# Designs tried in a protein design chat: VHH binders against tRNA dimethylallyltransferase (miaA). Part 17

Target 1, 307 residues: tRNA dimethylallyltransferase (miaA), of Elusimicrobium minutum (b2kdr9)
Amino acid sequence: MTIIIAGPTAGGKTDLALNLAKLIGGEVVSVDSRQVYKYLTVGTAKPEGEYKNGVYNVDGVNYHLVDFLDLDKTYNTGSFTADASNTAYNINKKGKTAIFAGGTGMYMQSYFGGMDVLPKADQALRAQLADIADKEGKQSLHKMLSEADPESAALIPSGNLHRVMRALEIFKLTGKKASELRTNGFADISQNNFMVYIEWDKEELNKRIEIRTQGMFGGMLKETQDMLAKGYTRNSPGLRSLGYAEVIDFIEGKKTKPEALERIVILTRQYAKRQRTWFARYKNMYKADGSALNAEQILAEYAAWKK

## First folded at step 4 (VHH)

Design c12 (framework vhh_7z1x_3)
Fold by ESMFold2-Fast, scan of step 4:
Formats: C-alpha cells, structure tokens, sequence
Structure c12 (fold): chain B 307 residues (1-307), chain A 120 residues (1-120)
C-alpha cells in the first residue's frame, strides 16, 4: 500500500505528507535528491527532525531517505531505487503505508515505473525453469521464449540463462511479452498508483518562492559557512544543491545579498517550471489545490480510488 | 485552524522602542521556524528576522541588525520582536509568518499584521 505526493518546490508537499501519515499511521519516504545530505536543512527544504531509535523523526512521523549522506558523496537514480525499495519493504513489513513525497520526478519514475511494468521474481517459477534447463538444456528454455516472445528470443542469446528466464517469467506472470513492455515508452505511474499533485497558480507560487527565499537566506548562510569551515567546497556534491553556490558567491564577495537572492529566486522558479513540465506527463493524478490542502480529503480520495 | 495574531504596534517618536508579540494557535508552534516581515506604504514585503524552532539560532536583515532582537517563548506559543532606535523608515505593517520547519513554504499562514508608525 503506497501513496505518492508530488508537486513543485514550495508547494506544501511535506506538510501534506506528514498530516496524512499521522491520520493513517504511515511513514514518509522522501523523493528528493538534495534532502539526502547531512547538515543542509534550510536550503534543501528538509523537514526539521530528530533521531528516535536511529530513525529520523519529524513531529512523530518516521521520515526516510533524508539526512544520511556526506556532502562529498553523490546520489543518483540507481541509489534511490535501491534505498527506496529496501525502505518501502521494511515499512510494509510492519503493516504500515509508505507515503512517497517529493519533487524529483525522475526518481519517482524510475522506482514506480520499474515496479509497475515488471513483476517481482517468483521463486517457485524460477525453480521450475531452472529444473527444465538442468534436465533439457538451456536451449529448451530459449525455445519456450521463441514461442512466447520471438522478438525477445532474437535479442537474448540462449546461453544467457538469467535473461531468458527473466523474459519467460515476465510472460508467464503477466501474459505480456517483455519485448512489448519495452515499446510502450515510459510507464504512466499515475495509472497504477494513487498519486496526488499539488497545484498552484503560477503567479501565487512565484510570490511564495520569492518570500521564502528571503526567509531562507540567513539559515543557508550559517550552514554554508559551517560546511566551508569543515573543508567542503563549492564542488562538493551536497553544496551543488540549488542556492548554495549563490550563498558561497556572497561569502566570497562575488555577489551582494540582493544579487544572490535574485539569482536563487530565478533558479527556484525555473526548477518549479521544470517540475510542472515533468509531472504533466502523468494523466491520472488527483489534483489538490495548494491553497486548500486537506489530508482527510486526500485520504477519502485514496479510499475511493482503491475501490 | 491556524492563526497568527500580532500586537504591540503603535505610534512612537524617532529613537523610541516598541515590542511586538505574535500569538500562534492551530499548529505545533515549537516545531516551526518563525519570522518577522514588514510592508511599508508603497513598497513590497521585506524580511527582517528569523528564529529556529528551539530559539538557539537567529538571523537578521542588514537594515535592522543591532537594533531589533527576535525571541520566542514556546511555552506561551508567542514570538517577539524587540525594536530599538526606531527611525521614520521603520514605519510599516509588521507580520509574523511561519518559515517551514517541515521543509515546504508556509507564509500563507500570516497574521493580520500590526501597524508601526514612527513620526517625525
């Protein structure tokens, strides 16, 4: 059981996710390429939390995939997918709902698109296919694949048992050819998941971004000074997060405070526009009004969607 | 229902002092960064000062450094702004506003504002 909350930067995603988690006894998984970093809270819009029993906790809610990565380390789609899979498994094992909340659309697509398109490994089926290969040879499984999915059979050598078995597994579990799934382009993750998108009027969001940026500057300045004092630089992956280069330029006398703020606002508005463009590809999202967010209403919509 | 109510404004002579208060309700005040912002006649909003959830970290705009002091009392759900050495250009409506402890922007939970007038 999974709920996805998406929306632009400064849109209210975190507060909505936390309120929803409190209503259902769920936990939040952050979908954000910058909140993973330690020490950077204000400029990454990481929710302020504390560690309880080794888990980052925000106002009583366990909040995963934040505050664990050193600023010199990189994070990517593959790292996210592996960490998110492990985290969601552990949340679900406790009988709880995982609420995925964030604005890094590529991370959402990679995790949910892969899970929705391809079934998980079936150990009983794999054992059966392995027994056939052992008794009748690898060529026997390739013949089965040629009958079920001739396009995949043409691309996968008979000696590559793992790839042959995976293509057969997909066919046997879904009734669909692995070759056909690849030709569908990207999966629309909103078709197979309850996905909320927080909508804002463009001018209203732009004003929110400007005022928020002014309020963040002091906190970002302190964080940046502390990180530079520890030996991190503008080239440290964590400090490449949106806004920190402009704060460093201010510290180094290359920009005035108004110049730094203006640049951060421009970059943040551009980021919000990119997020809107990305999420427009999903056609079955529930659209929530950012100015009137209500977690109880979202829960009611989820219950209706699940029927 | 989230509410922020500012009080303590009024008319004051140049060089005088005022203390503004903001009483918060409808949310966990002790979990949020809080800010003071102002709007002078014919001008846009100006951020003045911010304070973290626990009160251990504060920040100020250059225009008010050394003259204004932000503080909070989490037991009373109240934010304060002590304003000293007031000048005519400090004349504005003053608002308290949430800065997101929870990561996302929440300044639409503004107070009604309190008017400060520094005359002559």
Amino acid sequence: as target 1 above (307 residues)
Amino acid sequence: QVQLVETGGGLVQPGGSLRLSCTASGFTFSSYWMNWVRQAPGKGLEWLSGINSGGSSTSYADSVKGRFTISRDNAKNTLYLQMNSLQPDDTAVYFCAKLPRYGDWEFDYWGQGTQVTVSS
Scores: ipSAE 0.000, ipTM 0.222, lowest interface PAE 14.0, mean pLDDT 82

Design c13 (framework vhh_7z1x_3)
Fold by ESMFold2-Fast, scan of step 4:
Structure c13 (fold): chain B 307 residues (1-307), chain A 120 residues (1-120)
Amino acid sequence: as target 1 above (307 residues)
Amino acid sequence: QVQLVETGGGLVQPGGSLRLSCTASGFTFSSYWMNWVRQAPGKGLEWLSGINSGGSSTSYADSVKGRFTISRDNAKNTLYLQMNSLQPDDTAVYFCAKVRGYSGWDLDYWGQGTQVTVSS
């Protein structure tokens, strides 16, 4: 028993998911690569909640896969798929519906489609790997690949640093060995799942993003100062979440507050556009108007779909 | 149906004070973050202040910090904005904005607004 709610950042996915969960006695599974991090609540738009019986709870609804990961750790499609499978199994075992809500399309595709999507190049990760090669010798990266993915290491010559770095990048970003990935064909997950997509007028969404960013800045500043005081840095994976680098630039005097806000808005709008482009490939989604979301209507559509 | 009705605006001289009220109906007011936003003639929306469900946490834009105070009365389903030391640049339509759900940052603009004009 599963419902999928997708849409762009700032689109109202959390509200719709919580209202649906209350109507059916369901539980929410977050599909969000940023909300997994502890301590970062304001800038990740994590819903306000409290722990009950070891589970994050938002106004009586269990909200899974948020607020559990230390800022020094990475989270990837492999980790998400494993955690989501276990979480959905436990929700369904209780006779409840699992409501998956989020905007991280690659996570959605990997879990529901059973196919792996190759990540795009990560410049910061590539810089880290290049630094390792420079300091420890080029053979050090091939040794790392041999330990992480022996099959890929056997196929890729040690002198081909580009291929070695790509295989390591895939492993570090997805948690899966390049040798194990299923990359043939793209399953339309909306064909076999009840999937809602929250649609917004581009200009209206852009205005919402701008105002949201203004409101979040103070909280993000405090969170960032607290994390830096604890010894985390701009290179900590959690602080690479959208907006925090710009807040650090402000703290370090590299940006004024207006410059930081403007950059966060631009990056957030770009993220929303990438989400819209990603989800446009699914052809059987129920499209909900973001300005007029109605959980009871969505529930009626789900009831009709499952017959 | 969600309804937000703003009142308390008007014409005031520079240095004056006004208190805006927003009466909410059609949802469980005490469960939601509430915000004040404004729009000056010919300009975009500007976020001013937010308050959490219980009233224990507040945030302000730099332009109004120290001059404006947000508060709420959950028993009366009412949100307030106390505005002191008003300046001509505070001239705008002021809107009460309910958050979608529980995040405090995904705003819904349900009110019609109340006009504040600061002029000598």
Scores: ipSAE 0.133, ipTM 0.616, lowest interface PAE 6.6, mean pLDDT 86

Design c14 (framework vhh_7z1x_3)
Fold by ESMFold2-Fast, scan of step 4:
Structure c14 (fold): chain B 307 residues (1-307), chain A 120 residues (1-120)
Amino acid sequence: as target 1 above (307 residues)
Amino acid sequence: QVQLVETGGGLVQPGGSLRLSCTASGFTFSSYWMNWVRQAPGKGLEWLSGINSGGSSTSYADSVKGRFTISRDNAKNTLYLQMNSLQPDDTAVYFCAKGRGYTDWYFDYWGQGTQVTVSS
């Protein structure tokens, strides 16, 4: 009931997912931390679509978990896992296959592997905890941990302020005790799921990124100008998406258009490299040649895998 | 099977004109944005122009705006690039590329390209 399509940015994941969805009568679930945002279509590589019966639709295929989040909101692995579970349930309820397609590896791992994902450091919370330690002593902070997470407190000495703060930060941000989180035992999600990875020659992918960035710039500029006019800033969560800071720098006269384009290309190539490194950990993926993608072949491989 | 075939390239003098054609097969041509891209000797790829599925909306790179015109004939599954006032710097291999829009995050299919040489 489930097919996973992964690969680097600019790799052709959307086209493969859409063609496969058409062949099997499936629907696509986007696995992407940025495509969730409204208004940011071009720079987030969200496929161009339109709403049909209240659902984002791309070439006749329902495309889920895109275009629903305001730019002032954050999205994380917990939000993704909850939304993906509900979306997959609704797709299955209609008797259809869910095709998960994207490049946000941590979201795939969280949903399919069942691994708890640790929250990022919260500097404001850490400042508050540091203030408590300064005024009341490190023992006071350790006492707070003892009340919130006794198991972690037993393992972390009161003098290890960094570890005490981290455990408290996890508890305060997630409501889960650090001692209860399942952080050990990485699950190879490709072992229990049909998972496709789109491979590209590095130089060919770099050329695709360069072309894509040139074609995207005008649309990103319009989106960015509109968002700034609405009161959003470079610090708005949605505008922290890759490339938008460079577009803002262009608007503010801090970068020329060529300088902005060059920086976006560099950042996008670095992102693709991080994605390649992430997905290399999965040992049972079907490797698809990006230059010769064939949805019928992928379907045949899925049928063979299922047996 | 998706196929894109470019024709119309050749040698032309500065100030001259050429019309490139790209014939598409293996997909519903009228449903997709189409693009023209070029690569000059020793340089990177440069996006030139895009046209929406119905032909009502077009976009151009600053380097070709006012000199090049993109168009399409959905009945013939053909994309065109009319190139006027050609300059030596327009010397490049020109590619037809299929995407979902002129701002498509990737091009899933490219033609083999057609060589345009602008020289006296």
Scores: ipSAE 0.012, ipTM 0.456, lowest interface PAE 9.1, mean pLDDT 85

Design c2 (framework vhh_7z1x_3)
Fold by ESMFold2-Fast, scan of step 4:
Structure c2 (fold): chain B 307 residues (1-307), chain A 120 residues (1-120)
Amino acid sequence: as target 1 above (307 residues)
Amino acid sequence: QVQLVETGGGLVQPGGSLRLSCTASGFTFSSYWMNWVRQAPGKGLEWLSGINSGGSSTSYADSVKGRFTISRDNAKNTLYLQMNSLQPDDTAVYFCAKVRGYSGWDFDYWGQGTQVTVSS
């Protein structure tokens, strides 16, 4: 029911997701912290679309979680998880597949892995569990862990009360199994989901970023001028999107055009590197060559994965 | 299987004209934005011009605006760059570049390039 497409900025995620959606009659859910904003299309690389029946539509494909947020509003993992849950529910209710596509790794982890930040110790819960151990023995807590998280129970000896209690505490406070939090401190969302990662040679991706930034500048300039005319400022959350502060610096005479472009390229390359580092934590992804993307091949891999 | 082949480069005198062509294969050419990019000796890549899928919308870098004209023939899967009033600073390898489809600026392929030399 669900396919995940991940990769760095300028990596081809949107094109692959749209082509796959057309093959299976699916819909796309954007996993992008910047494309949510209205009015900012060029600098956020929002796919070009139009509204059909109240839904943003890109070449016949419904494209969700883009173009809805005013620039004065913030968006975070909690907002994304709530919106993505509702959107996926509605897509699945129509009998369609939801294709999650984007590069905002924290959003993917929050939605598919749940809150995997370890909770602070809960003294009341720990006292309750300690009382059970005192009255029924340490083995009773291990039995509780075996029912809640069999994998953790297999690895934690029943006599190790501290570890058993911590695993139960995590489960009771978050609804997440401690066994799901072992991959670099996070649940490995690629273990239970068909997840594609688009790989690029670093130098090739860097060249693409440089050219893309130059081509985008004029459109970003017009968008920025329009937003400033409407009363938005450099402190508006939407205008904190990558590249817009540099465009504002150019408008205000604080940077020349070459200086603004150079800074945007540097920041975009740093963002791509952070994305590559983030997604390296997932060990069961299908890795697709960015230079040879093929939606029919991805569909065949998905069909094989489901068997 | 995506392939872009640039032709039409050569040696011209300052003030001269050249027309570059780029033949495309392995994708539905009429569905994609196309761009021209160049690289001068010892310098980075410079974006020059873009054209939408239907040919109705074009954009240009300030360095070439008014001198260069981008166009396309979707029936022939061919992109063109008409270059007028050529200057020594236009000496570069010229590449045509495909975007990924729907973002307009997310480049996923360019050809091997064609050399343009402007000198007397």
Scores: ipSAE 0.192, ipTM 0.648, lowest interface PAE 5.3, mean pLDDT 86

Design c3 (framework vhh_7z1x_3)
Fold by ESMFold2-Fast, scan of step 4:
Structure c3 (fold): chain B 307 residues (1-307), chain A 120 residues (1-120)
Amino acid sequence: as target 1 above (307 residues)
Amino acid sequence: QVQLVETGGGLVQPGGSLRLSCTASGFTFSSYWMNWVRQAPGKGLEWLSGINSGGSSTSYADSVKGRFTISRDNAKNTLYLQMNSLQPDDTAVYFCAKVRGYSGWYFDYWGQGTQVTVSS
């Protein structure tokens, strides 16, 4: 038994998921690439909770896959799929419903669809790999590929720098070997799962993002100062989360507070637009009005969907 | 079913004071963070202040810090904003809004608003 709740950032996914979990005695699995990080609560919009019996608990509901990763670590689709599989297994073993809630669409697609989403080219990573090839030769990259993905290395000639770099890029960005990528094509996960998408009018959501950013800035500033004091930097994977670079720019005197706020709002609106574009590919979602969210109504729709 | 009703607005002279109230019904008030936001004529929304569910933590925008005080009475399901040293640029419609902490911070529900006008 599984329910999926998707929607844009600032859309109400967390509150809907918590209310549903309370109605059915379920547990929530976060589908969010940022909420995994420790210490960063405000800027990641992580639900406020406390540990109970070793599990992060939000208002009486067990909330999984948040608050466990150090800021110096990366998290990717491979990490998510492994953790989500284990977490869902344990929830279902207790006879409970797993409610997957979040906005990281590629994580949902990887886990539910059996299809791994190919990452876009990462110019910084490619520059790093090109530098290695320049200093140590093309054979050095092929050796790295042989260690990470022996099957791909056997198929890709060492002199084909483009193919070697792409296979390494896939591995470094997703944690999955190119040779192990699922080839069953793009599956519409909304066909086989009860999937809710929280819809907002674009202009209304944009206004909410602006207000939210204003209310979050103070907390983000404190979190950022604390992390910098611990020795983390703007290059720490966790601090590459949306908004924190702008807060660092403010701390360093590179931006005024209004400039930092304006930039965070722009980036957040762009992220919400990318989420809307991503989720538009699913044709069988139940569309919930963000301005009138009702957990009891969603539960009734789920019961009808199951028949 | 969910209702937020703001009252206490009106016309006031610069340097004066007003106390706004927001009465909540249709949800468990004590489980939600509450916020005050405003919209000046022809401007966008501005967040002013927030208070956590228990009332132990408050936050303020720089424009109102030291002049405005947010508080709540969970037994009465009422949120308050004490506004002192009012300035002409405080003229706006004032709204209360509920959210559940930082989780999904989208302001689930907005009140109808109350008009505050600071002369000259």
Scores: ipSAE 0.302, ipTM 0.695, lowest interface PAE 4.4, mean pLDDT 86

Design c4 (framework vhh_7z1x_3)
Fold by ESMFold2-Fast, scan of step 4:
Structure c4 (fold): chain B 307 residues (1-307), chain A 120 residues (1-120)
Amino acid sequence: as target 1 above (307 residues)
Amino acid sequence: QVQLVETGGGLVQPGGSLRLSCTASGFTFSSYWMNWVRQAPGKGLEWLSGINSGGSSTSYADSVKGRFTISRDNAKNTLYLQMNSLQPDDTAVYFCAKVRGYSSWYFDYWGQGTQVTVSS
């Protein structure tokens, strides 16, 4: 009762998932760390929908785990796995198929794999933590670690800034204490699940990202201005979503529009490359051509896989 | 079978005007954002303009703002681009593009395009 659709940003995952859901009478569960936030639609590429009976609905399809989180709140793998488990249970209880669609590979691995995965370094988060250490002293970060993960704090000296920052980074990105993580071994989630990966030629995807960024900028600017007017800042977790810092830099006169666009394109291409590298570890995915996506073909492949 | 067919290109002198059309079939045209993009010789793709499903909201790239006007006729499944005050650097192949998926900003089903040449 479960289908997974993965692929890079700008790859067509939402359209494929919605068309497949319509064919089978299924519901979609978003696997995206950014689409959870309220108010941010254009820059997160959240599908436009409306609430029906308390559920976000996109063109007749229930679309879960989008548009529910305030910008001042964080979301991580622990939050995702808890919410996804509850959501999938409720979909299955109705006798429907849950279609998991997104590009946040760590969330997919955490939920389907049952094994913990260490996150890669987050430079924006590290810069924020470094700023706290500079202004309030290294002991302030160690105090934060003591509150989040007392066992790691007992093992890591307060003066060892890089180790303290790493343990805090792990906690902030995964919701799990570094002291509690199991990182030995990696479950290939494509072994036990029907998993589709949308493939794009690198140059084709790069061109799509460039033109998409040009078209999105105006909407992102309006959203960003509205959020800043409500009292949110560049340090608000929701506004740390890819591209919004560059829009804030434009608003503050620190970047020209061409400079902001160029930076967003570079960051988005880097994100797409990281997604391709992540999903390359799964050996049993059905590879779908992004330029020729067909939901009926995916359904036929699923029917063959389940035999 | 989604199909987009662009027409209306041609040769014009600087300062001239052209109206491009894009006829759509194989999908519910009135439900999708539509866009115009172009590709000049030896250059990358440039987004020019977008219009929402009902035609009430439009957006433009700075390079064409005030000179180009996007519009649509949902009864005819047709998208238009009125181009005024054309300049030599407007020379390009012009494509209409359906946004892939619901409210996502990546494009699919580009046609052959229509060539616009601005020269004396």
Scores: ipSAE 0.012, ipTM 0.547, lowest interface PAE 7.8, mean pLDDT 86

Design c5 (framework vhh_7z1x_3)
Fold by ESMFold2-Fast, scan of step 4:
Structure c5 (fold): chain B 307 residues (1-307), chain A 120 residues (1-120)
Amino acid sequence: as target 1 above (307 residues)
Amino acid sequence: QVQLVETGGGLVQPGGSLRLSCTASGFTFSSYWMNWVRQAPGKGLEWLSGINSGGSSTSYADSVKGRFTISRDNAKNTLYLQMNSLQPDDTAVYFCAKVRGYDSWYFDYWGQGTQVTVSS
């Protein structure tokens, strides 16, 4: 079984996930597009940890999908889904529970809901497929689909060239069968998973973000100076993480410290609002009060949910 | 039960010194980053200083840098703030706050605070 802990930035997800993992002997899988980067700890709110037996460990808990990516590399939904699948498999193989914790809603939806990226129409490929149909007949194209994706071929009549071509296009461009895609609606992942959402009053969360930003600035400044000294730039994917451009602007004399702090606070509050809007889509979440988080209570709710 | 109790505040003259303590109970103190924050009358919260779980890394707000020193004793579950060269604008209620990392900032783990008054 799997437990999902979601919530806005600065919401307390990490501490709740760690305390829950300790109660059940579980391991945490980070659902965060920025904590994957090496060297950037403070500004990405990566939990403080150390490597034990080749695994990042936070206070006795294995914490996966953090601290492995160079700042010049990108990370996306497809990368996350592949890494999360392998990580969850290995945790389950050990007989342990995977606790997925983070605020990157699209990553959660992709992994748990099977949200696949559909390619845009490829005009050259469509022209090739159309030429095959014209020269060899519609049945030839349907035969190609039958070999690549038998289930789609059973569902799509051979005379419906547009549907046959689209299914083949998806397969040829992504390596994924159209029959395996879940694209007909937004899957409510909270229906089939125990999913906790940490709720905060807007004003209380805004105060947390403001104080957190004040506390983070010094560490972000040091990290940014170190990365720039190593040859990374504001265009390095890792340094495009929220807040680092503002720190670079401060270093370059383009912003004062108060201006940089104010901008980071604004951007962080906007991010938290987007997270709240995203997660409002899920209708079966257990909503936990951020000001009164209790891992033992969450475990009791999980036990009740399983029945 | 998680508890944080701040002590060591009081009345002090400008240029004087105070040492604040925060005694922690009900959680594994050595696993958490600790911070000092303050609130002057009629003003918002101001972050002052932070220290990581092991005590090897510290950070300070510009307003207190060079005057205040944060430290911790994990064997005693106690956080300290040594305050030197105190000024009238340091007058505030001082709170300690428990965090796991910056995403885990918990406001409800603050105690009642300790009052520091700097006046002639």
Scores: ipSAE 0.288, ipTM 0.688, lowest interface PAE 4.9, mean pLDDT 86

Design c6 (framework vhh_7z1x_3)
Fold by ESMFold2-Fast, scan of step 4:
Structure c6 (fold): chain B 307 residues (1-307), chain A 120 residues (1-120)
Amino acid sequence: as target 1 above (307 residues)
Amino acid sequence: QVQLVETGGGLVQPGGSLRLSCTASGFTFSSYWMNWVRQAPGKGLEWLSGINSGGSSTSYADSVKGRFTISRDNAKNTLYLQMNSLQPDDTAVYFCAKVRGYESWDFDYWGQGTQVTVSS
């Protein structure tokens, strides 16, 4: 048994998921590309918790797929799908409900859809791959592809730089081999799952993001200083989480505090808009008013849905 | 039903002190990060201070650092803001704000507010 809670950043997904979990004796699985990282709590909006019997626990609720990854490691849809599958299996084996809560729509689609979603072109990644080809030759990229996806490497000539780069891009962004992708359709995951989307008025959400960013800055600054002191850099995958580059710019004297805050607000609003656009493709979601969230009401809607 | 009630505001002279209180009901107060925010006449909301669920970690806006102290009493479901060295620019309506459950710094369940006026 599974409940999905989705919504934009700053929308109340964590609170709703935890309150639901307490009502039904369930456990939460985080659907978030940033909360996986250790040490980064404030800027990733990771719920405040403690370890109980080796499991991250938030106010009596086991909260999975958070706080386990070193900042030098990457996390992708393939990693998420494998971890989420194992986690849900273990939760269900205990006779409990898994509540999936987060805003990383691609992770939800990859796990629940049973089909692979092709990533959009990543300009930064393509620039990195193009630089490797320029400095080390196109055969170097083909060797990388041969290690990551031998079947694609056998089919794509080393001279076809565009196809080699695309196959590597797919692997790096999703953790799945281009040769193994199932992309012949798009599954509306809201058809076969009880899926809640937390809706906010755009202007109200934007105001919430502004004040939230002000409150977060001090904690992000402390976390960032601690990570830099440990030898992590702005290029560490964990510190690529939204807002941390701006905090690093402040620490390095490249931005004033107001400039850093303004940039974080802009980026967070853009992220919320991308989430809203992503989740608009699901046609059978239960729309919950963010200003009036009620876990008991959501549970009643779930009971009606599974009738 | 979540309820937050702010008290302790009033008229005070520059350099004076006030202690604001926020009494919480309808949720497990001891499990949530709590914040103080204010709104000056004709201005937007300004975040002032935050305190974690256990009271061991606090943070402050630069405008109030060293003058204001946030604290909490989980046994009484009460949040406090001790305000020292008050300045005319501190004149505002002060609100107690609950972090939206467990999402850091997402503010929900605003109280009614309490008016603080600093003038001679």
Scores: ipSAE 0.013, ipTM 0.529, lowest interface PAE 7.6, mean pLDDT 86

Design c7 (framework vhh_7z1x_3)
Fold by ESMFold2-Fast, scan of step 4:
Structure c7 (fold): chain B 307 residues (1-307), chain A 120 residues (1-120)
Amino acid sequence: as target 1 above (307 residues)
Amino acid sequence: QVQLVETGGGLVQPGGSLRLSCTASGFTFSSYWMNWVRQAPGKGLEWLSGINSGGSSTSYADSVKGRFTISRDNAKNTLYLQMNSLQPDDTAVYFCAKVRGYSDWEFDYWGQGTQVTVSS
């Protein structure tokens, strides 16, 4: 059996999921594109844990799909769906409930909806692809597409940089070739799953984001310095996680600490707004007040939903 | 039921020192990040300092860095804030706040607070 806990960044998803897991003897599966990375704990808001019997454990609860990926590796919807399927199977095989908790809506839709979800434009990725085209010539991106998705490359003229970049973006973000995607609408995953959404007043959430960013900065600075010392760069996929570019800018003297903090807050608020917009598409979620979260209440709602 | 009880506030002259304590019950204190935050009269909440579950990592707001020291005693379920070189603008109610890790900086519990007044 399965419970889904969704909500914006800084919304209390982890604490609700951990409390629920303790009540039912369940385990948590993280639905987060950044917490997969090793070494980046503070800036990815990864829950503080330790390995017990080879499994990441947070306050007595097994917490899956965190802390396993090197910073040079990418993670995408296809990777998540495969890992989540295997993880949920193993949890259920032990007779336990899998509690999926996170804010990466594409990952939830892909796994629970069983459909190919097209990613939204990734401005950082598009900037990187544009830079490659500028430095290595207009044909370089089409060559990359020819290697990743030969069928799309045959269909898209090399001079159509918009289409070439879109096909590469889809491949890089989902692990699926644009030529192979199946898009026949989306399933409302809240129809067939008990799904909780943690709601916050906009200004209350903005205040939480600001406080969180203030508290995280020192730890992010240490993590970033350690990673740069190990030879990772601003171009390492893991260090493209929200906030780390701003910390690097601070280290390199391109931003003051207040400027870096302000930028991280702005980006985090924009991310929270995108999450709110994404999850608004699901019409059968149980809405939980973020200021009054109660795991026992959620469990009672789940029991009623199962009837 | 989680309880956080702050003590140690009071009236102090500029340049003075105070040590705040927060006694925790109803949860496994040694497993959680703990924070100090304050609210000055007519102002919003200001985060001051955080400490990880084991006490090996600490962080501070620029306004208090070098003057305040956060620490914890997991055997006594107690969080501390040593405040030195106090200034009139440190006048505020000081709260102990529980946060479970960094995945969400959720202040799920706050105490009643302890009043610190810095005046001559």
Scores: ipSAE 0.011, ipTM 0.431, lowest interface PAE 9.6, mean pLDDT 86

